VHH binders against q2ydc9. Designs and how they scored, part 11

Target 1, 344 residues: q2ydc9
Amino acid sequence: MASESAGPAELGFVEAAPSWRLRSEQFPSKVGGRPAWLSAAGLPGPPELACPLCGRPMAFLLQVYAPLPGRADAFHRCLFLFCCRTPPCCCGLRVFRNQLPRQNDFYSYEPPSEDPPSETGESVYLHLKSGAHLCRVCGCSGPKRCSRCHKAHYCSKEHQSLDWRLGHKQACAQTDNLDNIVPDHNFLFPEFEIVIETEDEIMPEVVERDDESEIIGTMGEAHEEELESMAKHESKEDRIFRKFKTKISLEPEQILRYGRGIAPLWISGENTPKEKDIPDCPCGAKRLFEFQVMPQLLNYLKADRLGRSVDWGVLAIFTCAESCKLGIGYTEEFVWKQDITDAA
Below, E stands for the ipSAE of ESMFold2; O stands for the ipSAE of OpenDDE; V2 stands for 0.75 times the mean of E and O plus 0.25 times the DockQ between their complexes.

## First folded at step 3 (VHH)

Design b4 (framework vhh_7n9e_1; at its last look DockQ between E and O 0.67; V2 from the best seeds 0.00; counts 0 for: unsure alone 59.5 < 65)
Fold by OpenDDE, look of step 4:
Structure b4 (fold): chain B 344 residues (1-344), chain A 125 residues (1-125)
Amino acid sequence: as target 1 above (344 residues)
Amino acid sequence: DVQLVESGGGLVQAGGSLRLSCAASGFTFSNYAMYWGRQAPGKGREWVSGISSGGGSTAYASSVKGRFTISRDNAKNTLYLQMNNLKPEDTALYYCAKDSGYKRGFGPTYAMDYWGQGTQVTVSS
């Protein structure tokens, strides 16, 4: 398998953006808020979006728009990452892939306008074109409905109860105004656009240290040799961390690194996946690294308000090498969580 | 119908130069970014270079940076690729491609929607 010369990684940065830019029809890469679903059909249901550890509804973390060149069936392609925000768990992660051809039932063949829509109304779309209802809280599939108004939909009893306490109780009796104001639930992460930049390969100027420095053996060099020997005892882990720091230092605000088929940038040598730890796609193909989420994203998520917050060193996302279409719906991919081990 | 017709390929010695041309028709050429790609034997399609609709911005793959120059003449509906200091590894079928106008996502996904038939470039050692 010829190692496709891994082009430079693409970096993701967070920026504030108006809500219209983060809608599905704009094919956004974004953090937080509600998912901008690609296909309006075949959404993952509440069971699929439940935390695999605690069973509670997961929160939308981010989505990456990543089409595949030359693939007609993946003209539009998006990855959706979810995480558990429920204490004490806060560890569950799931990622889903969806892709569409250019000609599809949901979007125009022509690119969307980059101009702001005339209608400035921040309308939260709680209904998909397919007729599927979305949860008022999380924006995911909402098969449950309010027994009173029959207009509000929810993914779970938990989110129904949450919404009820946050104002739906009052609004439910006023059936005409239900659609206008969906409160921002504390369940949602802050919303940002992910802006893409190319990592400038700063070719390390191989300072060809002409080591022609004649070892003039003067006695004072014992301390430098000890420092060099101590430097030579840099543990593999220290080297990995140094590499990580060096790369991050060039662009310290990066929240995402994208490179399909390249090696992930790990923060430590611990808790890195082996090939056997990455499950194959159900289609039979291997999963390849596609992108990673950096710890810097945690600074933007303001997760500290809810007690035990989501935490990671690196989240590495692995996707089917063939980008296969398993049915009509969203295909689950694989996420590896690398935790930062407190160097005791 | 969108048509892209490449020309200018051939056999050259290492260190030599070629100039590729792509004649575009069937769309408003000046409104779209244009790209060159290539496909070497046994390899997938590789992005080589891109140019904005107005020609004010250009981009290159790291493998060709400093050696290749992309340009366009909107009055002639023609895209060019000047290739200097050619190497055997540059041997490929070179394609002209039209931008779809869609927003770029992650990945080498220049939203290319149309490709030409290509012109063969062979660099001998």
Scores: ipSAE 0.583, ipTM 0.826, lowest interface PAE 0.5, mean pLDDT 87
Fold by ESMFold2, look of step 3:
Structure b4 (fold): chain B 344 residues (1-344), chain A 125 residues (1-125)
Amino acid sequence: as target 1 above (344 residues)
Amino acid sequence: DVQLVESGGGLVQAGGSLRLSCAASGFTFSNYAMYWGRQAPGKGREWVSGISSGGGSTAYASSVKGRFTISRDNAKNTLYLQMNNLKPEDTALYYCAKDSGYKRGFGPTYAMDYWGQGTQVTVSS
């Protein structure tokens, strides 16, 4: 039962945006690029950002700015979703929550300027105000340092090797400002802003097509033929997919649906979680659905790898019902992947 | 240093009227949208009405639309709520709130980041 949520879902859409609007001080919701970290301290380390299936570094997929402004400790609140982009895996996922009070050590109490900064450069920011260093490839915590120059930082040997091959070998001792010469490693997803629209609940024809009832029993062969002729020959799976299509029909380009505590919109009846599949938060609270990533996002990711690439029906994110604060760092939350069936 | 002081509440019969005031200090009042909210006994806080910084745009919860009127006087740093045709379900602690000035994120449409102590409105049937 939803304890916090009221009203319809909010929808997310991708739009191009200048890079300055996607920096941390603008509190963006965004797809791709490097994370715009919220707290500059207590970042997840390399073990927390390793793929849970294959152990290799994950790519930042998206972040959602989702404040709880009535909560003093969550005036700022952001969820960060990472996925494995590395073949043959491409399947692992992790999600983290971070929140800050309005008065904090990182950001102004006042809202950010709506005016573009005087700087128009596209410099990569790999050194946070907290003193934390970020990996040159992925923008995640980078505690490893190049033993040659002592200036380039990495999350892993894999990313260090990649950067070495793609340009750092030449640049290592030749420049004092390595952040301006970061090559395209073909690792990050394309970068977009996520913009918000409230879902329109009014449909062209108002009908009641869902009661969640289970049909138990059979009525014989002759009776079954009559029921099939009266019914529109609709299976349970066809009804679920039609509900999905109908629900998104007014805004078919949505890449995200948000509603803390609402029911997820599943693309099929297969591969959905039961209550036991959604772990409680370490604080003891249940986890609630917060948002889902729609399959439409895949169209924007330019997964140009040969063979296996990222894929999903929906991704459903579940977070602590208390939105608890366990220390000053990032709290891992839960993501459920509903895969698409390959039906013949 | 931000202070919001509500007044004008009281006991009133159903169908009656009250006018609430909110005296603001500690910030540039005319730069911010302002809101009225309420909290009924045993319930969470809910948004009631909002008004833009210049006063040109207003919005109302469906439960109060047509009965309540929000207004502001930027010269006096004061927010008002005229409540007409009051009903017993309007019984609540009413408070004013300052807009945070932050752009919308996912979640609640109107971010209220500071409120006063409130003024009690009690409507008898």
Scores: ipSAE 0.519, ipTM 0.773, lowest interface PAE 0.8, mean pLDDT 81
ESMFold2 (binder alone), look of step 3: mean pLDDT 84; pTM 0.849
OpenDDE, look of step 3: ipSAE 0.570; ipTM 0.819
ESMFold2, look of step 4: ipSAE 0.484; ipTM 0.741
ESMFold2 (binder alone), look of step 4: mean pLDDT 80; pTM 0.822

Design b5 (framework vhh_7b18_3; at its last look DockQ between E and O 0.37; V2 from the best seeds 0.42)
Fold by ESMFold2, look of step 3:
Parts: C-alpha cells; sequence; structure tokens
Structure b5 (fold): chain B 344 residues (1-344), chain A 124 residues (1-124)
C-alpha cells in the first residue's frame, strides 16, 4: 500500500541528448531507441520479451535509472519497460528490474566519463561484453543468426524477415562492417533523455487585485450558486480528471512521476488496481508503486507510423518492496495499464 | 578533471546574511543536479540544499525559508544565499555534485565530487 509520507514525486521530462549520453556506461534514463542494458549478462530472452497478448516481439519504451545508494546490491539499479507496438495489438506491456553492486564486472567503480568520445555515432554496437548478441531491429537479446553471413543476429523470425527486406538481403555478403548499415525499420521509438525535476506545490497566480476579491465571500452569491450547481452535476469521474489536471498544472509536460511508495496519480477512477490485482514478488514480498508513465509521453513517440498506435491513460509500475535479487539477470516486475475510454 | 571551488564564507553576526558561490569545471554542468552540504564541528556531514538541473529545489527543514539555492548554467556556478543566520549554522559548507542523473539519489551519500569547503561562522 502506498505511503502518503513518502515525500514529493520526482518528475521526468524528455530532452534531446547526444547519443554518447545514452550509452549503458552513462547509466541513462531514456525513452526510445535501443535499451541501454545494465547487466550485460542474463538479459531477458525472446520469450520474456514477447507480447503477453499477441506473442509478437515488443519494442523498448523507456528505462529509468533508479539506484538505491545505501543498498550495496543495488548501487546501480534500472527498470526497463517494453510495449507491443505492432498492429493490430499495440496493448501488451512488460517491465524488468536489474541491479548491480558498485564493484562489478561491467562498469568502472569510478563515475562515468565526462568526456564525449571522439567517435561519431556511426556504428550500432550489438555485441555485449558478456558475449550476448543483440537483435539488429530491436536491441534485445538476439540468439538467432543469419545463416548466410553468421554476423547478423535477431530475436525472432519476424525481425530477421524485416531486416532482410529492408536492406540486409543486399548487404549480407558485401561488407564486414554490418553495424554501419542498419536501416530504419520503423520499429524503434524516437530516442530522448529523461531529465529530472522535483514536484512543486501548486501556487495560485499572484494577482494585483485585493486578496479579499479572490476568496469565495468576495465573489458573491451568483458565483457560489454557480459553483454549487457545477458540483451538484459534476460526475465523480470529472472530479478525478480535474484533480489530475490540477496536480500536474505547474509542470504539464511531465512524462513520468517517480517515487518508491508514493500514491499513484490516476487520470480517472476506472481501471485502477486493487491490492489483489498487484501480484507479490516471487521472493514473497509485496510490490509497491515506484513510478508512472504519463499520457504526455505519447506526444513524443511517433506511434502512428504503423497505423494503429499505442495508447494509455497512465502506466503504473510496481516493484518488489525488497528490491530482491533472485538469481542472475533481470527480474520481471509488474505494470498496470490504466486506459482512458470516451465510450463510457 | 572535475573541480568545485567554494567562495563567500566568513564571519557574520546572528541574523546576518552570506552568499556562497561554487564555481564548477571539468564536466557538463547543466546536466547535473548540485547540492550544498555542511560539516558542523563534532558531527558528520549533513545535506543542506539540492537543485535539479532544470532549477527545481529542495531544502533541509532547518534551513527552509532562510536559505535559497540557485544556479547559473551559463557560468557553471551554483549559489547558496543564506539569510537570518543562526549560531547553529556555523559549519564548513561544501558544494557537491550528484553522482548520477538518476531518480531518488538526493542524499549526501549520492554525491561523488566535493569542493574543498568554505567556513561560515555565526557569532556575536
Amino acid sequence: as target 1 above (344 residues)
Amino acid sequence: QVQLVETGGGLVQPGGSLRLSCAASGFTFSSYAMGWARQVPGKGLEWVSYIYSGGSTEYQDSVKGRFTISRDNAKSTVYLQMNSLKPEDTAVYYCARDYSRGFGTKSDYAFDYWGQGTQVTVSS
């Protein structure tokens, strides 16, 4: 259950960023592009990244860097959210958590480099330090390889066929530097950094008028009667949506709200989870709210490039209260999709 | 090489004001949250104030309403305006950089680079 004493939310916003800032060794929070995997070992496989509704490969939506600095086994900690963007489905979601101690086999103990690399972003690196190969289309684990060149890797036959049609057929035997010729498959979302601010309290606009003119008693009986009439006829759902709009009004462009254990901000009273709808972690701990994805993110996704598009009111992510490490690799967590309906 | 250099400390009477400055170099200043912490004699470090890269701010309860953190990204500088100073504000004040651009990391433990400190002494 969420705690009202958890403090203010941190807010996420999209910003353009140079590609080197979004590489794994920079520990980014980012939208779109390919995942910047944290642990190079134990990636979710193609079955774990298949849409739970239609079985097609999912697209990386975003990752959130959310370390627990006082926790030695989670000095680095990241959450990875995937969504189905393939028509006609566009509905499935999965989320994974991964964490590392500060001393690990993948990254320097020292803070990330502040120097931009001399290299341009001409190549896509599809082979992790662990030996894992990544799918050329989606950047997820790609255990299947092209039987002709033995260099191109894929998560699925679907992505292999797509890459073949869009250029690999011609490039397959013609170059050793296949990473420089990855076409736009129209599959990845546009790539952005997520930058962080804290939530401010909502303040009324300071006006030049007398403060007494702003209070209810100054506005007169006609305005009181209008307000009572509106409240008498306002539906519960209209009130919840208006509360949502009021809460975000100082920073209306927020695409993410973060706070382990805070209460989610729902866009409506419909399609919200009860406690029973949020599964416990396999370790036995409850899951608690960690962050939500706001509908404003949809404006940045170019989702309708495939016709039917992804859509949501709020996506709410719940994670193990213990932030446990059950075995190696990535641990699946829970995501709740709150849809908006105009048909009701 | 990351460097943080504090200035503006000194001796001031109770109720007085000081403005601390921190000149930053060796990193993309506009991309990082920054903070102030202080070392009170005989105690550990405690955080004072935090400013996000876009300018939103947070404060320890004991200084809220009296201290104001700000930043100038064009000059790579963070400031701490300290008003209504009390004897218990006497400390060495350090400018610090948040070690990550991650969510949930604003504690003193999360800072990776520190300045040398500037002494603030509040006494009559």
Scores: ipSAE 0.490, ipTM 0.738, lowest interface PAE 1.2, mean pLDDT 82
Fold by OpenDDE, look of step 3:
Order: structure tokens, then C-alpha cells, then sequence
Structure b5 (fold): chain B 344 residues (1-344), chain A 124 residues (1-124)
């Protein structure tokens, strides 16, 4: 089986973007804010979006729009990554995949316009076109509703209480303006567009060893042996880290590396998954690496303000090799978290 | 309605040059990447050149250094300047609009609309 030369990785960078570009109809790759849901049907519910460790609502971290060329059922395809922001946990991660054919009930067959819409109103969408209600706090499914106004929806009692304390109590009597007055709950991550670039194949600088062969006589053999011996003493761990540094040094602001079926770029040899550590898809197919989130993203999330914050070395996302469609809903995929080992 | 109309094809001698044009209508041209592909009778379609909405370009290895893709957004037109033409370049050339969006799509050039094509024949 000829190792299809895995094409160059695609790199993701964060950029500021107007809100309209980050809406669902634009099929965005984005960080933070509220999820731009792909399908308006079959959204993950509160149980699915609860942290598997602490049970609290997770925050939307990012989404990657990644269609599969040649797959009619995956003309539109998006991966949604969530993380726990609740101290002391901050460790829960979940990723969901959704895909749609080009012809679907939610979007035009034609590509969206890249021109700004005439309606400049920064409206927070609190409902989907399907009529499904979204949580005022997190933008996820909100099956709970305010008992007073019956217009505000929430994913959980926690988010309901949060919104109540931060302004809904005052606004609840003014039902006509509820959609326009959503306070900052300090729950959402800062919002950015993920811009895609192709990783430039660093042509190995043919170090033209200028054979200035002449003068350095006999002392060269000892230094080469020492350098070889020093090179031989480079631990596997050091090599992995060096590779990581070299790759990121070319584009230091990269926050995402995408390559379906390629090998992840690990920061260390420790806590790397073996094949057995990656669970198969429920459909029976193996999961393959699709993309990874780099530690550089943490700098943009301003996570440092809260004591124990979300932290990772690398987040590697593995998805069904067949990109199977389990109904109209969102399919959970697999995330591997590689932590940065404090070099003691 | 989206329309792409290719022009500029014809018969040329080896080493000669042609300039293909593709007039686009029915959409916001400046917002889309465009490409050229070619098909030899009995063979599959192969991409030739690609130009992003921002103006960056890509070329098939076989045409690198010989072909130049460009675009005029004011005229909603994409061009393919073909120099040093070879008999192997004989094909029907198609202009196409790219729908490639998102990760993992750039290498596959997902074209959604095509012109009718223009014949390029390189023969002595």
C-alpha cells in the first residue's frame, strides 16, 4: 500500500473578523464565541455537552470546517471542539462531527456571498432556523426556559442562574428586547476566524557544504566524533521536541495543523497515543488523525486570567476514517490531550 | 445564473503561445477562486492552474514556468497565458469556479461550475 505522500499540512491562524463572517451560513472555521452550528437538527444536548469529568457545561473552543471532496454526503462537514472551563477540572474535552450534502434544508446550494450583508445588526442568534432554542449563555441547545418570561432558554440550571445574576433578572420584564440584550457572562472564549494557509515545504537548505576542505587538519576527527557522540546522546525525546520546535518556528503563530491521515506533530514522546488508545468509531471503522490544536491558541484565549485555566501541549483530533453519517445528528469523535510535562 | 465562457483556443505550432480568457457572470467574481483544467480525449480531467480570490496562483508541474494564470476582477475574467506550448498540451481547456472552502479541500480544487471548454491544439 503505497504511503500516499501525505500532502503538506494546512495551518490555521487566528484573525479578527466581523461577526457576519462567523455565522453558520458562511461555514466558518472559528475560535470562541458561540458555535456556528451546521445542521439545525440533531444538536448535541446538554448531557452530551457536559464535561465528562465534572458534569458541568463545556465551553465551545473552536470549529473546523473540513469538507470531504468527492463525498456527496460530506459536502459540508464541520468539527466542533468543546472544553471544560470549570476550575479545578478544566480537563474535559469533547469533539463532534456533523456533515451535510450540498443539497440540504438549511443552506443554499450556491456558495455564500463573501460580501457583507446589508443588515449590520450584531444580533445574537438565540434560536435556529428550525425553531430550536439556544442557551443565552453558551449558544448550545437550550431546552430549559425561564419560568417568568418563557423566552429565555438555557442548557442548564447553572447557565440560567448565571444569566439571572448578570442581567436577565432586570430584563425579564422587558420581553421585547431580550434578544438584543445578552450580557457578557465571561463564559465564552474570544472569537476569531481561523484562516487557512498551506505549510510551505521547507526545501531542505542544501547546506552547500562549501568544501573549503583545505586547512583544518587532524583536530576535525575528534570534534566530529564528539558531535556524533553528542548527537548520539540526543534522546528520542529531544529529537521529538526539536522537530516540534523546527516546525513551529517557521510559522510561530499557527494554532492548528490539519492533515487527515497524517501523523500528528507531538511536543514530546510522552503521553502519545498508541493505536490501541484511539477508539474505533461505533460504525466499526478506525479513527484517523485529522487535525491538532497547538499550544499557541492558549495565548489568544486569555485563559490566564483565571487561576487553573485550560492548558494543553497538543490536542489531537481523531475522526472516523469513513466519516460515517449516523443519522441527522452530531457524531462524537475522539480527542487526545497531550500535556506539557514540566521538565523537572 | 452562473455562466463561464472560454475563448482564445485554437491551433498553434509547437513553441507557440495562446491566451485563453474566461468571462464569468452571474456571481460575485472577486469572491471566488478560479481555475483552469484540461481534458485530453479519452483521458481524465486534470487541473492546470488555479488562482485564489486574493490573487495567489498555483500550477500543475507540467506547466510551471510556461503558463501564467491571472484575473481581472473589474472585467470578471480569468486568463491563462500559455507559452512554449507542446503537443502534450493539446486538450480541451475548461474554466471553472472553485467552491473549495475549509480545511482539506485546497488540494482537490472542488469546482462547482464549468465552462463549455475551448479546444487547444498544438501541432506542427
Amino acid sequence: as target 1 above (344 residues)
Amino acid sequence: QVQLVETGGGLVQPGGSLRLSCAASGFTFSSYAMGWARQVPGKGLEWVSYIYSGGSTEYQDSVKGRFTISRDNAKSTVYLQMNSLKPEDTAVYYCARDYSRGFGTKSDYAFDYWGQGTQVTVSS
Scores: ipSAE 0.528, ipTM 0.819, lowest interface PAE 0.5, mean pLDDT 88
ESMFold2 (binder alone), look of step 3: mean pLDDT 82; pTM 0.830
ESMFold2, look of step 4: ipSAE 0.456; ipTM 0.722
ESMFold2 (binder alone), look of step 4: mean pLDDT 82; pTM 0.826
OpenDDE, look of step 4: ipSAE 0.419; ipTM 0.759

Design b6 (framework vhh_8fcz_2; at its last look DockQ between E and O 0.34; V2 from the best seeds 0.32)
Fold by ESMFold2, look of step 3:
Structure b6 (fold): chain B 344 residues (1-344), chain A 125 residues (1-125)
Amino acid sequence: as target 1 above (344 residues)
Amino acid sequence: QVQLVESGGGLVQPGGSLRLSCAASGFTFSRYAMNWVRQPPGKGLEWVSGISGSGGSTTYADSVEGRFTIIRDNDKKMVYLQMTSLKTEDTAVYYCAKDSGYSRGFGPTYAMDYEGQGTQVTVSS
């Protein structure tokens, strides 16, 4: 059986950060922008990053840096979550895991510098150390290139066409500064750092109030039920939502809850996965809960209101209990979407 | 070569006190946070306490907060764990661990490769 994490949940929060802090060499946990890929080799290709529902390219949503203690092959370990943000779909999700030993071909054995690098501008980094090229629009693997300049790369015809319209047609003739002139394609989510705090235990007074309701309901229900009838009764589903609100109440701005092997915190009793809904890893191991994305993250995403936008109650990520190393790069894991708004 | 040598363990009654020591060498001691972790009988490692490189920030597991105090002496390259009000569930092998110096990630992050032999603490009546 795979080792499981112990202890309380860790909570993620959004904070602004300078772009250099969010580059791959800093091993960030972050929301939005382009992925800060861990291994520069074996990136998911365009088919793996197409929406499983509509087939269009997905946007990078977030990544978490989650090393496994004592595992030499997972000294560095990241999970990368992608979502479809293209109307009318906005529903598809995919998640990938990647891990590296401390000694590897991409990063220094020593910790990254805390000092800002000396840079002359805010050019994007679209060419990885492995030689892989990234899409100018989304920052994912970009095997297609502009046949005219041979410098601009894309994951798809859709992103190539978008970049062409928004300025590359003109900029293609001026190839000297392509990296300095990447227009806003209105595709990437706003970029933030995810900062981490350990969840504190809820104070006994709050817990006792929740317990008191349940305890009272066990005995003497006839008399107490009359009093509650006059004050309105809460359904079982309403109590599940109140448990959710109570659990997050000390830190209501949390956008992420992390704990490998802990129980997910569901916002509703509906739309939760059964065991059959969570596929085993191709290596044969079960998948375990690792982290959930909270609905509070939606407040930071600047979703375009072209009708349908991204939405969720919680997103629950399940990963290989063995944290296995399949293939040469990124391993697809499993994400469950719990909807709360009319499940459409 | 990073070297960590733990000492100060022993047999003690519930409610008793004990002070663990860790002698560190082979790295620039003041640049790295240091931690105590423990392994109870038949269980995995659990984090106990951490202290920043300067000594200005200390953290504790909920199970030991208020009873244990982590201290460092950067001049002598020592880390200590002052344990009071000991309970039977504190019985474990205690290890000193160097933080890797990487940015904070999710999940427990122990520098397990730098632990010494550990020191046994047994709390028994």
Scores: ipSAE 0.374, ipTM 0.724, lowest interface PAE 1.3, mean pLDDT 81
Fold by OpenDDE, look of step 3:
Structure b6 (fold): chain B 344 residues (1-344), chain A 125 residues (1-125)
Amino acid sequence: as target 1 above (344 residues)
Amino acid sequence: QVQLVESGGGLVQPGGSLRLSCAASGFTFSRYAMNWVRQPPGKGLEWVSGISGSGGSTTYADSVEGRFTIIRDNDKKMVYLQMTSLKTEDTAVYYCAKDSGYSRGFGPTYAMDYEGQGTQVTVSS
């Protein structure tokens, strides 16, 4: 098995991108919008995409394209993160993994073109190539259909009602244009591409100790005592937070840190998962850290518009160490939410 | 057209070090994970190491872990393999391989296209 060296984390940043670049055939890492589903088969259904706390439909938050080396069955691999946007809950999180070999029924064996398609029409895809229908509101599986036109599909009665109120009622009689006119339901997050950069290891500036040799005698003991005293006064929490701040300060706009099997960067010592808190994969393998979502993403999501909005310190995603394929569908992985404790 | 040109191979004693280089052209270099593969005499191709497009993630075969280091320079469109503590078993033709799949992902990928002639590495006393 290929061992991933504990190298520097890969950082994710958000950038504006044209819609065609964020389509499934481009294998994007992206924030917001509708999921760019990898496999057109075995999509998670409405029950799987319902908030585990309030039961309402979850919103697509982001997806990370993360193939695995040495794994032919994971030539294409993507993780899909969903969150609850429903106040007052806004706490539900779910993550799903999907992977495909290079040779598959959905995509070309060859890499996608880097050129924009000739047909730049911003068409919302309401169906997959497999013929699976997608919800007009959220872009997830839509097994429910409008009883009038039979062309509009929905994941839930809630989304059906929402679309009905926001324009489908008027458009329902004009069935030929339904696919071209999807209103803004104010449900989707703003859409961005996630651009990947390497975390620059700040080589500790070798403080060239200028050999000012002479006065080193007496101040050495005081400096160690002061360092020890300062070390003694810094709480474990302070140290963790300092480390977090230091890492963030180097790249303040980072929204994601990726490193399979590395240690997460926590914002505090509180509410950090122990090994026992991370459930094993149903296949029997342990789950390992793969990536985390940083609080900076919240600034791009414009979540503050609604009083009780989605909030987190860190979202840590743990995935099957074996990246197993449980059946034909999307495999649920594990998300740990670290909240920012308001220092009272 | 994708071009990969390997260099830096040679004869080295066991325990020695060697640095391989690969010059890449004909594609958006930073978008693709890069790999090193090798073909030992009389054996098939084996994967050695991979590096993500950004260079932030590296992976190694168990056989070379701790001894080899893969790095890349996206500005120069170069991939390197620093080899240390070389063993006789490391004798092979080494190839630089471009990720043949989508390259805008995190971490290196497995599927590779290699078009280069390779560079011979011989570890012998």
Scores: ipSAE 0.259, ipTM 0.628, lowest interface PAE 1.2, mean pLDDT 86
ESMFold2 (binder alone), look of step 3: mean pLDDT 82; pTM 0.841

## First folded at step 4 (VHH)

Design c1 (framework vhh_7b18_3; at its last look DockQ between E and O 0.48; V2 from the best seeds 0.48)
Fold by ESMFold2, look of step 5:
Structure c1 (fold): chain B 344 residues (1-344), chain A 124 residues (1-124)
Amino acid sequence: as target 1 above (344 residues)
Amino acid sequence: QVQLVETGGGLVQPGGSLRLSCAASGFTFSSYAMGWARQVPGKGLEWVSYIYSGGSTEYQDSVKGRFTISRDNAKSTVYLQMNSLKPEDTAVYYCARDYKRGFGTKSDYAFDYWGQGTQVTVSS
């Protein structure tokens, strides 16, 4: 249900969906697979999508469709989050914003139909209307081209080598219909739709706060005082985590919380940003919290190998308060990773 | 050319009922979600009710249990049955077609085409 004021968070949940619902023309919010790019022009290039820590190509993690209804230049608006999933790093993150007016060169002025299109078959479209070619492995901008067939494109030597090993070596010589033979490179995350629900305003009341405003019985026993003292010795981080669990308790499977300008819900009191840790947008505006990715999403990512993999307590995304447009391309925004300090 | 034409407004005493109709043309009606919004005197627009192409519905809290949205795809028409009307329901009511729901649009549905509006006045 909608709220007329600042309102509660909107919650995201993963759901299986047929491939046609996740195409760019449907303006999806989605996890995994290849990006459903919004503008077909001005894609982030390989340098912008290299892991800032290890330099290897990042994997698309998720995108959210988040239009600004009162802004003509952001009638369509989407945020794209990428993460490094390559061991031993698995730590880097980057996030990009793109927006379009309703009248644009890429999409119908009319809303997407809720009916399946006539053609719902799976195919990998690796050449955008703008002329941009996409990497066969990751679906990101692919300016490198196979020198033998001149038809397969890649973002990097790493992905070219991977595709070569997994089938392109033979397919390069054998066929020119390469989009129908893209193998599973074990690089992309599993693909899901993100569906939206409004968080309920009614939460179970919890009176286990440690502030002085609560009325506590004045006839304290020594045993009760000792138990309360022990709770206070270990209670601050426990209370923050309990607050987290209580806040999400009506919808515990939420993988995303959205609300431009609301406070993030942290899983711990440690590793949270101060104001100085959140850079201003290059346009001069402050960045505001927009959404967070919850640890519950990790359950859906299903890494195939043992050892180091992606991990987080929460990811918090901060975007330009003006939602500015600095050109035709994708604007990099800011992501803060809250790691878990007490993970076993 | 998308057109939405509302009918059925008028003057009603408190506790009475009205049924609004919205005739749609210029698009494949059965493929799109529809809604009602109202402009209350001295205030801005607020959404009232929403109906998905498959028939699922949503209502603002202040009208829940009193209003019922429905659609007839064969006639390309959406309806709003308004029962137990109160003076606070006095407004111009607009039929609208939805574009696409996203994050941050929950309280301000992204309606892309609007009808001319029909006046509902609840007064004794």
Scores: ipSAE 0.555, ipTM 0.794, lowest interface PAE 0.8, mean pLDDT 82
Fold by OpenDDE, look of step 4:
Structure c1 (fold): chain B 344 residues (1-344), chain A 124 residues (1-124)
Amino acid sequence: as target 1 above (344 residues)
Amino acid sequence: QVQLVETGGGLVQPGGSLRLSCAASGFTFSSYAMGWARQVPGKGLEWVSYIYSGGSTEYQDSVKGRFTISRDNAKSTVYLQMNSLKPEDTAVYYCARDYKRGFGTKSDYAFDYWGQGTQVTVSS
């Protein structure tokens, strides 16, 4: 199978954006806040969005809008990444894929306008067009209802309790003024737009050594031997890390690298997945690398305020090679976490 | 109805220059990214240049330094200045409106409306 020359990776950068740009209708790639769900139907439920390790509700980390133009059923396509923020765990990760054809029940056939809407009201949409209710805290499926006002929905008792302490108690009695102002719960990560840029292949200037001058052969062999000897002393780990550093140094603020079917950029040779470590899609197809989250994102998440915070070297996301549609809902994909081994 | 009309194509010698224009109508031009693509007979469509609604530009590597994309929002027109033309640039050039951009869409031509195209021939 000819290694199709994997085109240059696309890089993601974090920028501040107005809230309207980060709504579902704009098909955003974004970090933090609440998920901008693609399909209004078949959302993952509380069990699917619970940490597989501690069982607590996970926080929305980011979403990547990644259509497949050659696929009519994936005209719209988005990946949603969640992480556990609950100490001491902070290790749970889940990723979900959803896709829609261009003609669908939720969005216009025409592309969204990049003009700001006339109604600048920061209204947190807590209701989907499908009639599904979203949790006031996390923006995920909220099947639980406040027993008092019957208007507030929650994914869990934990988020219900959190919202109650943060002001719902006072608002609940005033049914008419349930100010859709859901306070930014500390549960949510800061919200940003992910802006896409193409990685400039700095073609190493092939120093066309103009072969002109016969400069005498003697000094060149020693430098090549020293370079070879230095190369021989570089551990495989050092080489991997050097490559990582070199790529990052070109665009140090990159938070995401996208390239479907390309090789991930690892920070070390340790804790890298083998093919056998990547589970096949339930449809029978293999999962392929699609994108990775860089450690630079951690700087924007202000995670340091919470004791044991979310931490990673690299998060690598693998998706179904066929981008299959498993049912009506969101399909779980696979995420690999590479931790930074403290060089003891 | 969305309409895109290309003009400015023609026959030119190697090293020559052409300026393509694309007049857009039927939508809020300033709100959309625009692009140029080209197709050689018997080959697939390839993107040439892209201009964001905000004015940022991108180019295919083969045309970098030679081609310049620009837009006039008041005239609802996008332009492609082509300098130092080569025989390899011979193709039908299409103006296109871009859909919302996402990852992995740049190479796959995430355009939703196209013009009829204009022929560019570079021949000695």
Scores: ipSAE 0.468, ipTM 0.811, lowest interface PAE 0.5, mean pLDDT 86
ESMFold2, look of step 4: ipSAE 0.523; ipTM 0.785
ESMFold2 (binder alone), look of step 4: mean pLDDT 82; pTM 0.831
ESMFold2 (binder alone), look of step 5: mean pLDDT 82; pTM 0.829
OpenDDE, look of step 5: ipSAE 0.386; ipTM 0.769
ESMFold2, look of step 6: ipSAE 0.505; ipTM 0.784
ESMFold2 (binder alone), look of step 6: mean pLDDT 82; pTM 0.828
OpenDDE, look of step 6: ipSAE 0.458; ipTM 0.770

